# VHH binders against Malonyl-S-ACP:biotin-protein carboxyltransferase MADC (madC), part 6

Target 1, 317 residues: Malonyl-S-ACP:biotin-protein carboxyltransferase MADC (madC), of Malonomonas rubra (o06926)
Amino acid sequence: AKWTELQDKSFLEATARERAVGIVDEGTFTEFCGPFDKIYSPHLPLMGEAIEYDDGLVAGVGKIGKKPIFVISQEGRFIGGSIGEVSGAKMVKTIQLASDLYEEMVSEKPDLPEEMRPAVVISFETGGVRLHEANAGLLAHAEVMDQIQNCRGRVPIISLIGSRVGCFGGMGFVAAATDVIIMSQFGRLGLTGPEVIEQEMGKDEFDASDRALVYRTTGGKHKYIIGDCNYLAADSIRSFRETTTAVLQKPMEEIETFRRIGSMEKIKEQIELVKLSVSLKPKDSMDVWAHAGNENPESLINMTLDEFLAQAKRLKA

## First folded at step 7 (VHH; framework vhh_8dlx_2)

Design r12A (from b3 with K107A)
Fold by ESMFold2-Fast, scan of step 7:
Structure r12A (fold): chain B 317 residues (1-317), chain A 124 residues (1-124)
Amino acid sequence: as target 1 above (317 residues)
Amino acid sequence: EVQLVESGGGVVQPGRSLRLSCAASGFTFSSYYMHWVRQAPGKGLEWIGYIYHSGRTFYNPSLKSLVTISRDDSTNTLYLQMNSLRAEDTAIYYCAKGTPLYEALTAGRSFDYWGKGTLVTVSS
């Protein structure tokens, strides 16, 4: 399909490759270690599992304007988007390449304009570690975290969370470590899937079978109100692309302030959330929304994005 | 049934140090953010800080030079180490159960159980 038609496609329904191609400028995406390179995890056939040549993770580089964008796009259609040996190595190498390019460019031109400096965009669609390859998957999570830390102050890293599978498990921690989180209202973010939350907490605390409750606590609207995601995008490749573009036009010093933990301002936000928990003892996300100043929190659940952004009140730092 | 039992309080002289303990039961201790909160006589609650599994801690900026929070997941015990105690540190100290660690971005959102508290009196 044409890139312009791709822009109108649901981000939720898109493939990982469609998200990667569509987030950068038309015709600029060059894929690394794609299906035609026939790279796959050797552990999967040994365990009797099907393979895919991209190992369920699209990686490459493109541009937004003059800015090189290193893209990682996870594919939930392959083993739930789980991270293994090959997919993990691809994530690590892609972030490393962005850092390496930055150092090369700045070495050549110390006053390199910010608009020409590389950035990383990660579209999440995974529950975390691939159990078939648990040691390699765990190592990959740690190495990705190291690469993210190496990029701080140099290469901005933007998380996109709008997929059907969402961003859970160890990859939730990875997303939290990035500079900016952009979600759609249909995106889900947590450190574990709803079933694991139910298993760990029991049904008195969190009922995973209540899909409305799950979406209220892990969904983009709740994350936006409590400050756990920075921006909301509509459910289209265009909206995610436009939001990403706007964020990347900001100075690096400003982008750094968006990290969940990275400044005194963010620490104050966490302190206020703790105070709220002590005083309010919330049982539902709507109790928190009410405390944030939303007079009728139930009405927010069914609002369109535009209505929500115009009316919703966020917790204050 | 969730239970949190603080201990280690008592009368202590100014300038000394004191370590408080909190014994947890009835939940998977290692899976939760744990908090310390205090309340001085006649005043409101003051949050001290939290800790999660990797030993990562966050403190109230007003208190961070005076306190250290640690945990021992093998014994389900939370600790608060206090140094250079002052008269204004006189308070009831509470251990509190926070959010699950797997909700990394919502560390302060849920705070549902806390103990009966242990009194610390700083005087000569």
Scores: ipSAE 0.000, ipTM 0.128, lowest interface PAE 17.5, mean pLDDT 76

Design r12E (from b3 with K107E)
Fold by ESMFold2-Fast, scan of step 7:
Structure r12E (fold): chain B 317 residues (1-317), chain A 124 residues (1-124)
Amino acid sequence: as target 1 above (317 residues)
Amino acid sequence: EVQLVESGGGVVQPGRSLRLSCAASGFTFSSYYMHWVRQAPGKGLEWIGYIYHSGRTFYNPSLKSLVTISRDDSTNTLYLQMNSLRAEDTAIYYCAKGTPLYEALTEGRSFDYWGKGTLVTVSS
């Protein structure tokens, strides 16, 4: 399909490749390929020898305006989007390449405008670690977290959650570690505040087994109200592209304020929200939405995105 | 004008070590990753490895136990340390300026300028 037609396609129903091609400017997406013959060819595989196959993860680079955008797009149609050795290595290397490009560009021109500096966009569609390759998948999660830390204050990382499979398991923690989370109302994110706190503080300091109801619902409207996602987009590639573009126009210092984890102050805020939820003793998400100041929370369920954004009151915001 | 000048080659006996140098000028050396490539008599180019501006290296797996690439950004110099030299290491050794990373990613080329080379002959 033509790029203009692709813009109107449901983000939920799109393939990983369609999401990647559509999120960046027309004609700019270059997908990373496998290795070259190293004996006679001086052209090197930038992704390394292990990355010859798609393995359910599309990775590449394109542009939004002048800004290089490194795209990671998970494919739920391939083993539920699970992360294995090859897909994990692709994800790690793609974030590393964004950091490397940032360093190269800023070293050459320290005053390089922010609009020309690289960014990473990750479209999540995964049930978690591929159990057949559990050791490699688990190590990949850890190394992705390391790469995200290396990008702090340098390369913004934006999470897009609007796919059919959603974002679950260990990748929920990865999404929480990115700077900005954009969801559609149909997106699903399987992370909890208690689990995020445990990830940052460790089980010795905080055990996530004591869950608050406020964090158990996975949908975009609920995540927006409790502050687990920063922005809601309509279910189209266009809407995700426009929201991503608007976010990336903000200065890095402002983008950093959106991240869910990354400072002790943010962790303390999450702990206080968990404590508040225990005191509230909610029976379902409607009780949480009422506590956020929504007088008729059930009315929010069937609202269009525009109506919801105009009326919904947020717990964390 | 980009210039890369390799030096340090010559005749060396098997089993010994040798360090090659590459003096760079005409560009901001510290901002680019750099490659070493060699060409044995009658053969094509063989990529040895590269070093990022950060100092991180990546080697041809066939050669990584035998070579070390390093850089000194204060003197705009790239180095290739070779140990346990063998007759098959006889080649002209070139340093090459990495293609700006975005161009490498989108155009599929790894380097854009290289020097005239320095000959290493491993023989008695």
Scores: ipSAE 0.376, ipTM 0.650, lowest interface PAE 2.4, mean pLDDT 81

Design r12R (from b3 with K107R)
Fold by ESMFold2-Fast, scan of step 7:
Structure r12R (fold): chain B 317 residues (1-317), chain A 124 residues (1-124)
Amino acid sequence: as target 1 above (317 residues)
Amino acid sequence: EVQLVESGGGVVQPGRSLRLSCAASGFTFSSYYMHWVRQAPGKGLEWIGYIYHSGRTFYNPSLKSLVTISRDDSTNTLYLQMNSLRAEDTAIYYCAKGTPLYEALTRGRSFDYWGKGTLVTVSS
C-alpha cells in the first residue's frame, strides 16, 4: 500500500514495518539492510548484521521534517514480539547509532538547530524476554537501558504503545525509561502481561479474556490518568505520527520533563499515587476516577477519546 | 585537493606487530570519521574498521582482537596498529575518508576518497 493509504490504517492492526514506514515522512524510511555489504564483511557489527535476521524487529532511519528519526518497531507476530539475542542487539545498535550521529552533527556544528538533531522512536509490541534465549534477552534489556541513559539530554526517545500484544515484562520498564510515552486506548503497558496474571491468580481473580478488565488495568486511559503515559493518540498510524511530530517540535528541556523515571517531580507524583492506592485500596482506574469526582467511573472504558480527554481536563482543572 | 597518503608497510615476520600511518590533507580531518580497508592479492576489499572524530572505534569482528585504530587530529594522521600478524594479513592497506553517517545510512555510501595504499607482506 501507498504511504497515504497507510496513514489511515489501524496502528493496532498494522505490521511492525508498516508502523515504521508510516511514522516518518513519505519515502524517507531506510531499513538498515547492509548499505556497506559490497565493501564490508557480512559480520559487520552495526547495521548489516542487524538487518540480515529481522528477528521480529524492524530498525532503520527516516526523517520527520529535517530531523533524522531512528526507528525501532517490534513485531508481535514473531514469537509474541519477545526479545532475543539478535533483536536485542538490533535495538542496542540502533539507539547507539542515533547517539553516534548526534555526536557527529553537534561536534561539526554545536549550535545546530534542534529540528535537525536526531531522535529515536520505539514502537513496542512485546511480552518481554524470549524464554528460549533468556540470558541473551535479559542482557539485551540491560544494554538497551544503558543506551537510553546514554541518550538523555542529547537524543530524545519516544515510546509508541498501541499494538495488539502491547508492552510487557522487562520492556515495560524500558518504555518507562524513555522520555515520552504515547499510547492509544487499545495499547497495553505493564510489567506482567494479562495472560501471566491469569495464570498466577486464576481466572476467578483475573480473566485475561475480559477485555474491559484488561484495559482498565493496562490500557491507555488508565495509564494516562495515573501519569504512566504522556499522550493519547487515536488508533491510526496518522494519529501516532501527528502526536510524535508535535512532541518532537518541543525543546529538549521540555521533552525531558515528561520522563517517568529520572525526574524527582515524576517520582514524587508516583509516590503520591501509591499512597492514594494504599489509602483507598482501588482495584483499577475506576476507583481512582471515582475519588477524583467522576460520577460514573463505570463508563470510563466506553468513552470516546475526545470524551475522555475532556472529562480528564475538567477533573484536573 | 583531498589527499590520503598511507605509509609504514613493508616485510614483517609472522607474530610481529606493525603500525601503519595515513597522512590526510585537503579537508578538515578532525570533522570526519576515517576507515581502514585492505585488499589481499587477487581478492576483494575487506573492511577493517573506522574511527569517529570523537575517538570511538568500530571493528570488523573477525579482526577486532588484532587491530587498534587511532587518530591524531593535531597532525591530521590516522593510525592502524596490528598485532600478531599472520601470512593471511598480507595485503595492500588503504585509509579512506568516510561519508557523513546519515548519508552513509540513507544512500549506502561509506567512502568518498581513499589513498594509493601501502603494502604489508607477512613472511619469513
Scores: ipSAE 0.011, ipTM 0.337, lowest interface PAE 9.6, mean pLDDT 75

Design r14D (from b3 with R109D)
Fold by ESMFold2-Fast, scan of step 7:
Structure r14D (fold): chain B 317 residues (1-317), chain A 124 residues (1-124)
Amino acid sequence: as target 1 above (317 residues)
Amino acid sequence: EVQLVESGGGVVQPGRSLRLSCAASGFTFSSYYMHWVRQAPGKGLEWIGYIYHSGRTFYNPSLKSLVTISRDDSTNTLYLQMNSLRAEDTAIYYCAKGTPLYEALTKGDSFDYWGKGTLVTVSS
């Protein structure tokens, strides 16, 4: 009963820990504690507390079937999900551990079945780097990108974007570098979030209509139509878990084709989308939706997920 | 059965270098990360570091500048290079097989097998 209640919980309103526990099989999530290097140092006293500090990020490992799932779940309630030195280090180490486990498994069994291949799942909830830790935060973004690159073709990395804060700034670029992006219609993804616009222009200069426009252009339905996310999930832990599970059943070669960045074909697609935006000059996301072949784009805004997926036409480059 | 046999210990004068070896058998050596730990007379265990099968190393920060861990998977041998030895480096040195990574991460166990050790005495 408690598991069913967790599964039915809104992904948007869930805590980082609830998202992490709920995305993997019941009872399998083990949260990483203490300095990660101390896992291999059982007789040493604790050395420092930086990596143990609650920096708004839950990291751990669990399973979906036989597949080890390394989970990174960001918590937006702490400084809007801003990435600092400690949380950045946790992300880097968690992705590194997934790669390390893959290498251990393959060296023991070179014909490792796909169902046993480790995977990484990242639930994003961040407005970007912390200003007072800007240099450390930017370094962390670069190190996370390096670890994602190390996993390509070996360990699939899936982005989940359905939190209230969304995924903005440098972490938006990080999400684009992962293999698969799953969003809810309430998820938001972009390089610039409303908070950054308010800080740069002031709240008086950023009115409600501007916020609505930003939400529409960063939202899951828009990202789905323009190809910036691969899958839409309903706003529940269950729906994100089921979508993630279905994706992870695919062979690694197929999963790799979903990447938004990282191939010449994807670069050409981006160039074509830029050419389209120059010629179309869209004023609103609905102008782009109309160009994709949706004759009444306004009707898509309030559709249920099932209705939207059945009717919406996606932009094709 | 798993066997780990350390060698290379002995009496050595301060300031000298020493390389310890650990011969492994009874498991797929190349598939596991390996540890070095030491125990000074009358003291508890002190972790030195480990080496992953990829060759990546992690060291106790207190010892990082003084030691290097390496491995030769073709001969199933683990090495610990020690430089600028001091009297406080006097200890029995053990190699240990890391617990399979998933188990280490979920159960917190770091070692599943280790050897009998080799004594290093640093004395002038």
Scores: ipSAE 0.538, ipTM 0.750, lowest interface PAE 1.5, mean pLDDT 79

Design r14K (from b3 with R109K)
Fold by ESMFold2-Fast, scan of step 7:
Structure r14K (fold): chain B 317 residues (1-317), chain A 124 residues (1-124)
Amino acid sequence: as target 1 above (317 residues)
Amino acid sequence: EVQLVESGGGVVQPGRSLRLSCAASGFTFSSYYMHWVRQAPGKGLEWIGYIYHSGRTFYNPSLKSLVTISRDDSTNTLYLQMNSLRAEDTAIYYCAKGTPLYEALTKGKSFDYWGKGTLVTVSS
């Protein structure tokens, strides 16, 4: 009963810990304890020391089937979800541990089955960096990006965006760099594909002001139609868990094709979105939805997930 | 039966270099990360570093400039190269078999087995 209640809980309203526990198989989530710099000390058991301070980010490992899942779950209730030195270090070390586990498993079994390969799941809930720790927070974003690069082709990384605070600023860029983005209609993502192109190619190639019309809304339905998220889930822990499970059953080669950045083909797709915003001059998301072939865009706003997925037309079908 | 046998210790003069070896048997050596640990007289254990099959190494920051860990999976041998030895490096040096990472993360275990150690004495 308690597990069913957790699974049926709104993902939007859930705590970071509830999202982490609920995304993996029942009873399998183990939260990391203690500073990671103590992890290899022979005087202290690995994960046996209590955390010196809690900065609101939940990190741990669990399983989906045979697959180890390293979970990073951000908490918006802690300083509005801002990234600081401690939370940044936890993210970096958690992704590094997933990579380290992959190396260990492949060392033992070079033909490691995909269903046993580690994966990372990041539930985003952040508005940016802590002002008091801005330099450390910005460094952490860069280090997280480095760890994501180290995982490409080996350890899939999935972004979950369905929290109240959403995913904005530098963390929007981090989400775009992961392999798969899953959103609910209530999720909010601040970075669009055109914004990623500007960051990768520089402002001399693209003017950010030309993109404003494309991202008048940060919501999941709009991001799905324009191709800025790969999958939509209903607003429940169950739906996010089921969608994540289905994605992780795909071959790594297929998962890599979902990535928003990191390939010329994806960059070309995002350039086309910029061209659309210039040509169409949309006043809101409804104009973009109409251009995608939706004859009655207003009807999509109040549709259930199942109705929306059955009827909505995307820009790239 | 798991066996780890350290060798290469002895009396060395300050400023010199020394390479320690650890011969492993009774388990699939190439499947485990291996550690070097030391214990100075009257002190607790001090972790030196570890190495994965891939050759990836991690060191105690205070020792990183002084040591290099390497492995030879064809001979099931772990090595510790030490440079610019000082009197405070006098210790018994142990190699240790690491717990599989997933088990360490979920069960809180870092090391499964230790060798008997090899004594290094740095004196003039």
Scores: ipSAE 0.396, ipTM 0.671, lowest interface PAE 2.1, mean pLDDT 77

Design r14L (from b3 with R109L)
Fold by ESMFold2-Fast, scan of step 7:
Structure r14L (fold): chain B 317 residues (1-317), chain A 124 residues (1-124)
Amino acid sequence: as target 1 above (317 residues)
Amino acid sequence: EVQLVESGGGVVQPGRSLRLSCAASGFTFSSYYMHWVRQAPGKGLEWIGYIYHSGRTFYNPSLKSLVTISRDDSTNTLYLQMNSLRAEDTAIYYCAKGTPLYEALTKGLSFDYWGKGTLVTVSS
């Protein structure tokens, strides 16, 4: 109920709406209802109310300081967070509106202060395409990618991955195309969900019910070590909000450099990680820690964020 | 003080084109996005579209292929170009002063001022 109490709530356990409300400044979140009602229907209520669809995705706008923040928050409790026609359209429209606001502001003041620059924050909680709406879901993924491309260098897009379902399938590619990825150690990111990996490899090689194994292969600590996420946050709305705020205070030119895809340096880094995989044949972050000479790589899962980051800095030196 | 005066209406044959004008005064026209709205006889209001001060436009999807909105900030004039007119396009057409996008998104689209309208009758 209270925004201050919401700040201490587990990001993992929070609802999509709680994540959206809590990531922006208190009292500033305005949720968009239906796919187009806010912008295309100023007088249609006089003729009848539009039917509103949630479709497992909360979208809206709020502020962090003076910066307008367009929020997309996926809800894994609704059909696993899968993307369909309505949810896909809401996602596309929300990113487009951020770009449109930026153009309006720049048209009025070409030398726009960084503190006023609109941004997009996406809290992922999805396995990807909704199978019974597969064509619409696939089209939505393509249209979201197009909108992200349109925002490059203009509107920063920040991915938050700390939800229970995680970010898998086609939305894994979408997250990789955003400017910055922030994960908690309990967040999960990949192109294939744990259950599908088990199906392909067999339980003896990958047991999807082994929570520790799943977090060692798709979790935030693993993704941070291999360069697949930029920042780690603690499992609270407050920590994600504070990390997001710190990132958004950076110049757009600096934020651009964090993107996983779109730079030659990132491509070279990915090639080196592939070479490391071939030479060491690591299964997860524990193998990487062991190769670097850590005495207790199995303790990664139980380390506090501060303990982990201190060790990660030593290994990267 | 704020005035919006629509003009260019009249009787026009089906299939023809027509351009409406809206003369604005009493405010800094170039700083606002502007809307066109219409009301057919016995019907409610129907939003047509808007134009930012940058010149970017957004249209009601039902009307997008039939209309073009433009502006001339040097003369404080808003335009609505209509093509392939149909009998169902018979309506009073209003121009309206809009709110900035962020305000529209958080408080909803609203019109501070609009004119008396200009009647367009599409009839043979």
Scores: ipSAE 0.417, ipTM 0.675, lowest interface PAE 2.1, mean pLDDT 76

Design r14Y (from b3 with R109Y)
Fold by ESMFold2-Fast, scan of step 7:
Structure r14Y (fold): chain B 317 residues (1-317), chain A 124 residues (1-124)
Amino acid sequence: as target 1 above (317 residues)
Amino acid sequence: EVQLVESGGGVVQPGRSLRLSCAASGFTFSSYYMHWVRQAPGKGLEWIGYIYHSGRTFYNPSLKSLVTISRDDSTNTLYLQMNSLRAEDTAIYYCAKGTPLYEALTKGYSFDYWGKGTLVTVSS
């Protein structure tokens, strides 16, 4: 019953734990909390007894159908979702466990059915590296990238970006390295937060206080039009769950084609986008939307998801 | 029928090294994680560590610097390498078959088969 109510909750307003519980099938989420048996096995593969859980990051495993889903859900309400030693280690180990489970399953059954293939889902909500733990946070980013490489072609990794804090800094690069990016129009994705952009470039280039400008440049609609996100979901746990489920029903070979980086075809697409930027010299996202064939780009800003998907023209399919 | 047979125990002098073996049969060894556990005379069970099918290991922090767990899937054999043995390392050492990973993560780790153990005595 509570899970049913949770499905209708805003993804933007949800807690990290609510996002994790709601994305997988009802009653299937098991959170990684530490050692379960101090006599026989004092440690989980994820972390030792001395390591604190819930360092602003919920990690666990559940199912969608027969498919094991390893969930990482960042919590922006805790130090802006910043990545430190404990949260970084949890993220690394959770992805590693998904790879380990895949290896165990194919060792037992080499012709593993697609519907049983493990997957990783990461709900991003982070302002970047936790500065007072910068060395550990930076190392964690590198180790997460290593684990993502280990999963390629084996375990699909899906990014969910619909949180209030968004996905910025080093975690923006991590999201780009995953197989599929699903955003809501309220999600934010970038290499730097709006405040950092304003600080470095100055207000003449980018005013962080202009929420409409931030929405247009880092938001899901802009990322969808330029091809930097694969799917748009409505702002509800249900919509993210349904979109994730639909993606995970695809063969692994098809899922791999959605990646933004890591293939020659994708590199060519990025080169063309850079060439467009040089020739068009856009001042904001609406100039790019107009170039994509949208005759009245300002009308797209306030459209519902269904209206937007029906009418919006993309730079690439 | 699942069988686990430990070997390599015996009397060893302090400061020396010893390697224990566990021969496994009756299941797909390469698909399971394996544990080492010990029990000193008059004391409870002490978990030493485990090894995944991938070769990745996790150790009891109090023992990590003293032990190494490895496996050879081609011979269905699990190993425990012990260095700088002390009198307090005197114990019966057991090899145990672990639960499949998903079940361990969702229901907790359990050992569904144990070997009979091999005695290690550290003395002169």
Scores: ipSAE 0.459, ipTM 0.737, lowest interface PAE 1.6, mean pLDDT 78

Design r15A (from b3 with S110A)
Fold by ESMFold2-Fast, scan of step 7:
Structure r15A (fold): chain B 317 residues (1-317), chain A 124 residues (1-124)
Amino acid sequence: as target 1 above (317 residues)
Amino acid sequence: EVQLVESGGGVVQPGRSLRLSCAASGFTFSSYYMHWVRQAPGKGLEWIGYIYHSGRTFYNPSLKSLVTISRDDSTNTLYLQMNSLRAEDTAIYYCAKGTPLYEALTKGRAFDYWGKGTLVTVSS
C-alpha cells in the first residue's frame, strides 16, 4: 500500500508489516528478511544460522527524521502472534543491533545529537508463548528483557499496543520494562490472557467472552487512568506514528522518567496500586475510575480520544 | 587514500599457531570496526570476525574457538591470532574496513575496503 493511504488505516486492523512500514518515514523501512548475502558481516552471527523470516514477526530498520528506528512488529494473524524460536531470536537480535548501532555512533561522535540517537519501537500483538516451542519462547522473553536492560539510558524503547490480539503473558512483562507505553482504547495489555483471568477469578467475576468487560479491564483508557500507559493514540497508524515521533524528540534523560519500573518512585507507585486494590476492592475498572475522581465513569467508555483526554482524571499523571 | 596491508602469512605445520597483522592508513583507524575475511582456493569468501573500536569482538561461530581478533589503535594495526591450524585453514586472509552499521543494514554492504591479502598455507 501507498504510505500516505496507509497512514489513515486502522492500527487495530493493520497487518504487522503495515504497522512497521507506516510507523517510520516513507520509503525508509528495510526489513531483515534478505538472503545471507545481504547480512554477511558483521551481522550474520547476530541473526543466527538458518533464518526463517517472518514467523509471525516483522523486524527491520527505518528512520524518523535522522533517527534510526529499529522496528519489531508482531503479527496476530500468524498463530495468534505467539513467540517461538525464530521470532524470538529475531526480536532479541533486532534490539541488540540497535544497541550496537548506538555504540558505533557514539564512538564516532561522543556528542551525538538526540535527533540521531537510535530507538526501538515494538508493536505488540501476541497472546504469549508458542506452546510447541515453549522452552525457546520462554528463553526469548528472558533474553529480550536482558537486551532492554542493556539499552537503558542509551537506546529508548517504545511499546505500541493497539492490535486486536493485544499484549498478554510474558510480553506484558516485556512491555512494562520498556521506556514508554502508547496504547489506543482498543489495545489490550495484561500479564494474563482473558482465559487465564477467567480461570483464576471464575465467570461470576470475569467472563472472558465478554469483550466489553475485557476491554474495560485491560484496555487503553483503564491503563491510562491507573498509569500503566503513558500516552493514548487514536486508532490509526498516523496517530501512533505522531505520538511516537513526539516522544522520541525528547532527551533520553526525560524518556527514562516514563518507565513503569526502574526507580524508587515507580516502586512506590506500584505499592500504592496494591494498597488501592486492597482498600477499594474494585469489581470493575469503573470503580477505580470513580476513585480517580471521575464522577460519571460509565460516560468515559464511549468518549472519543479527545473528549477522554480533556475530561478523564488519573490516579497519577 | 585507504590502505590496508596484511602480513604474517606463510607456510605453517598443522597444529601450530600463527598471528597475522594488518597495517591501516588513510582513515581514522580508531573510529572504525575492522574485519578479518578469508578465501580458500576455489571457494567463496568466509567471514572470520570483527572488532569494534572499543575492543569488543564478534566471531563466526564455526571459528570462535580457533581465533582471536585484537587491535592496537596507537599503531593502527589489526591482528588475527590463529591456533591449532588445520589443512582446511589454507586460504588468503584479508583485513577489511567496516561500513557504518546503518549503511550495512540498509544497503547490504558490510565492508567497503580490504587489502590484497596474505597467503597462509597449512602443510607438513
Scores: ipSAE 0.444, ipTM 0.703, lowest interface PAE 1.8, mean pLDDT 79

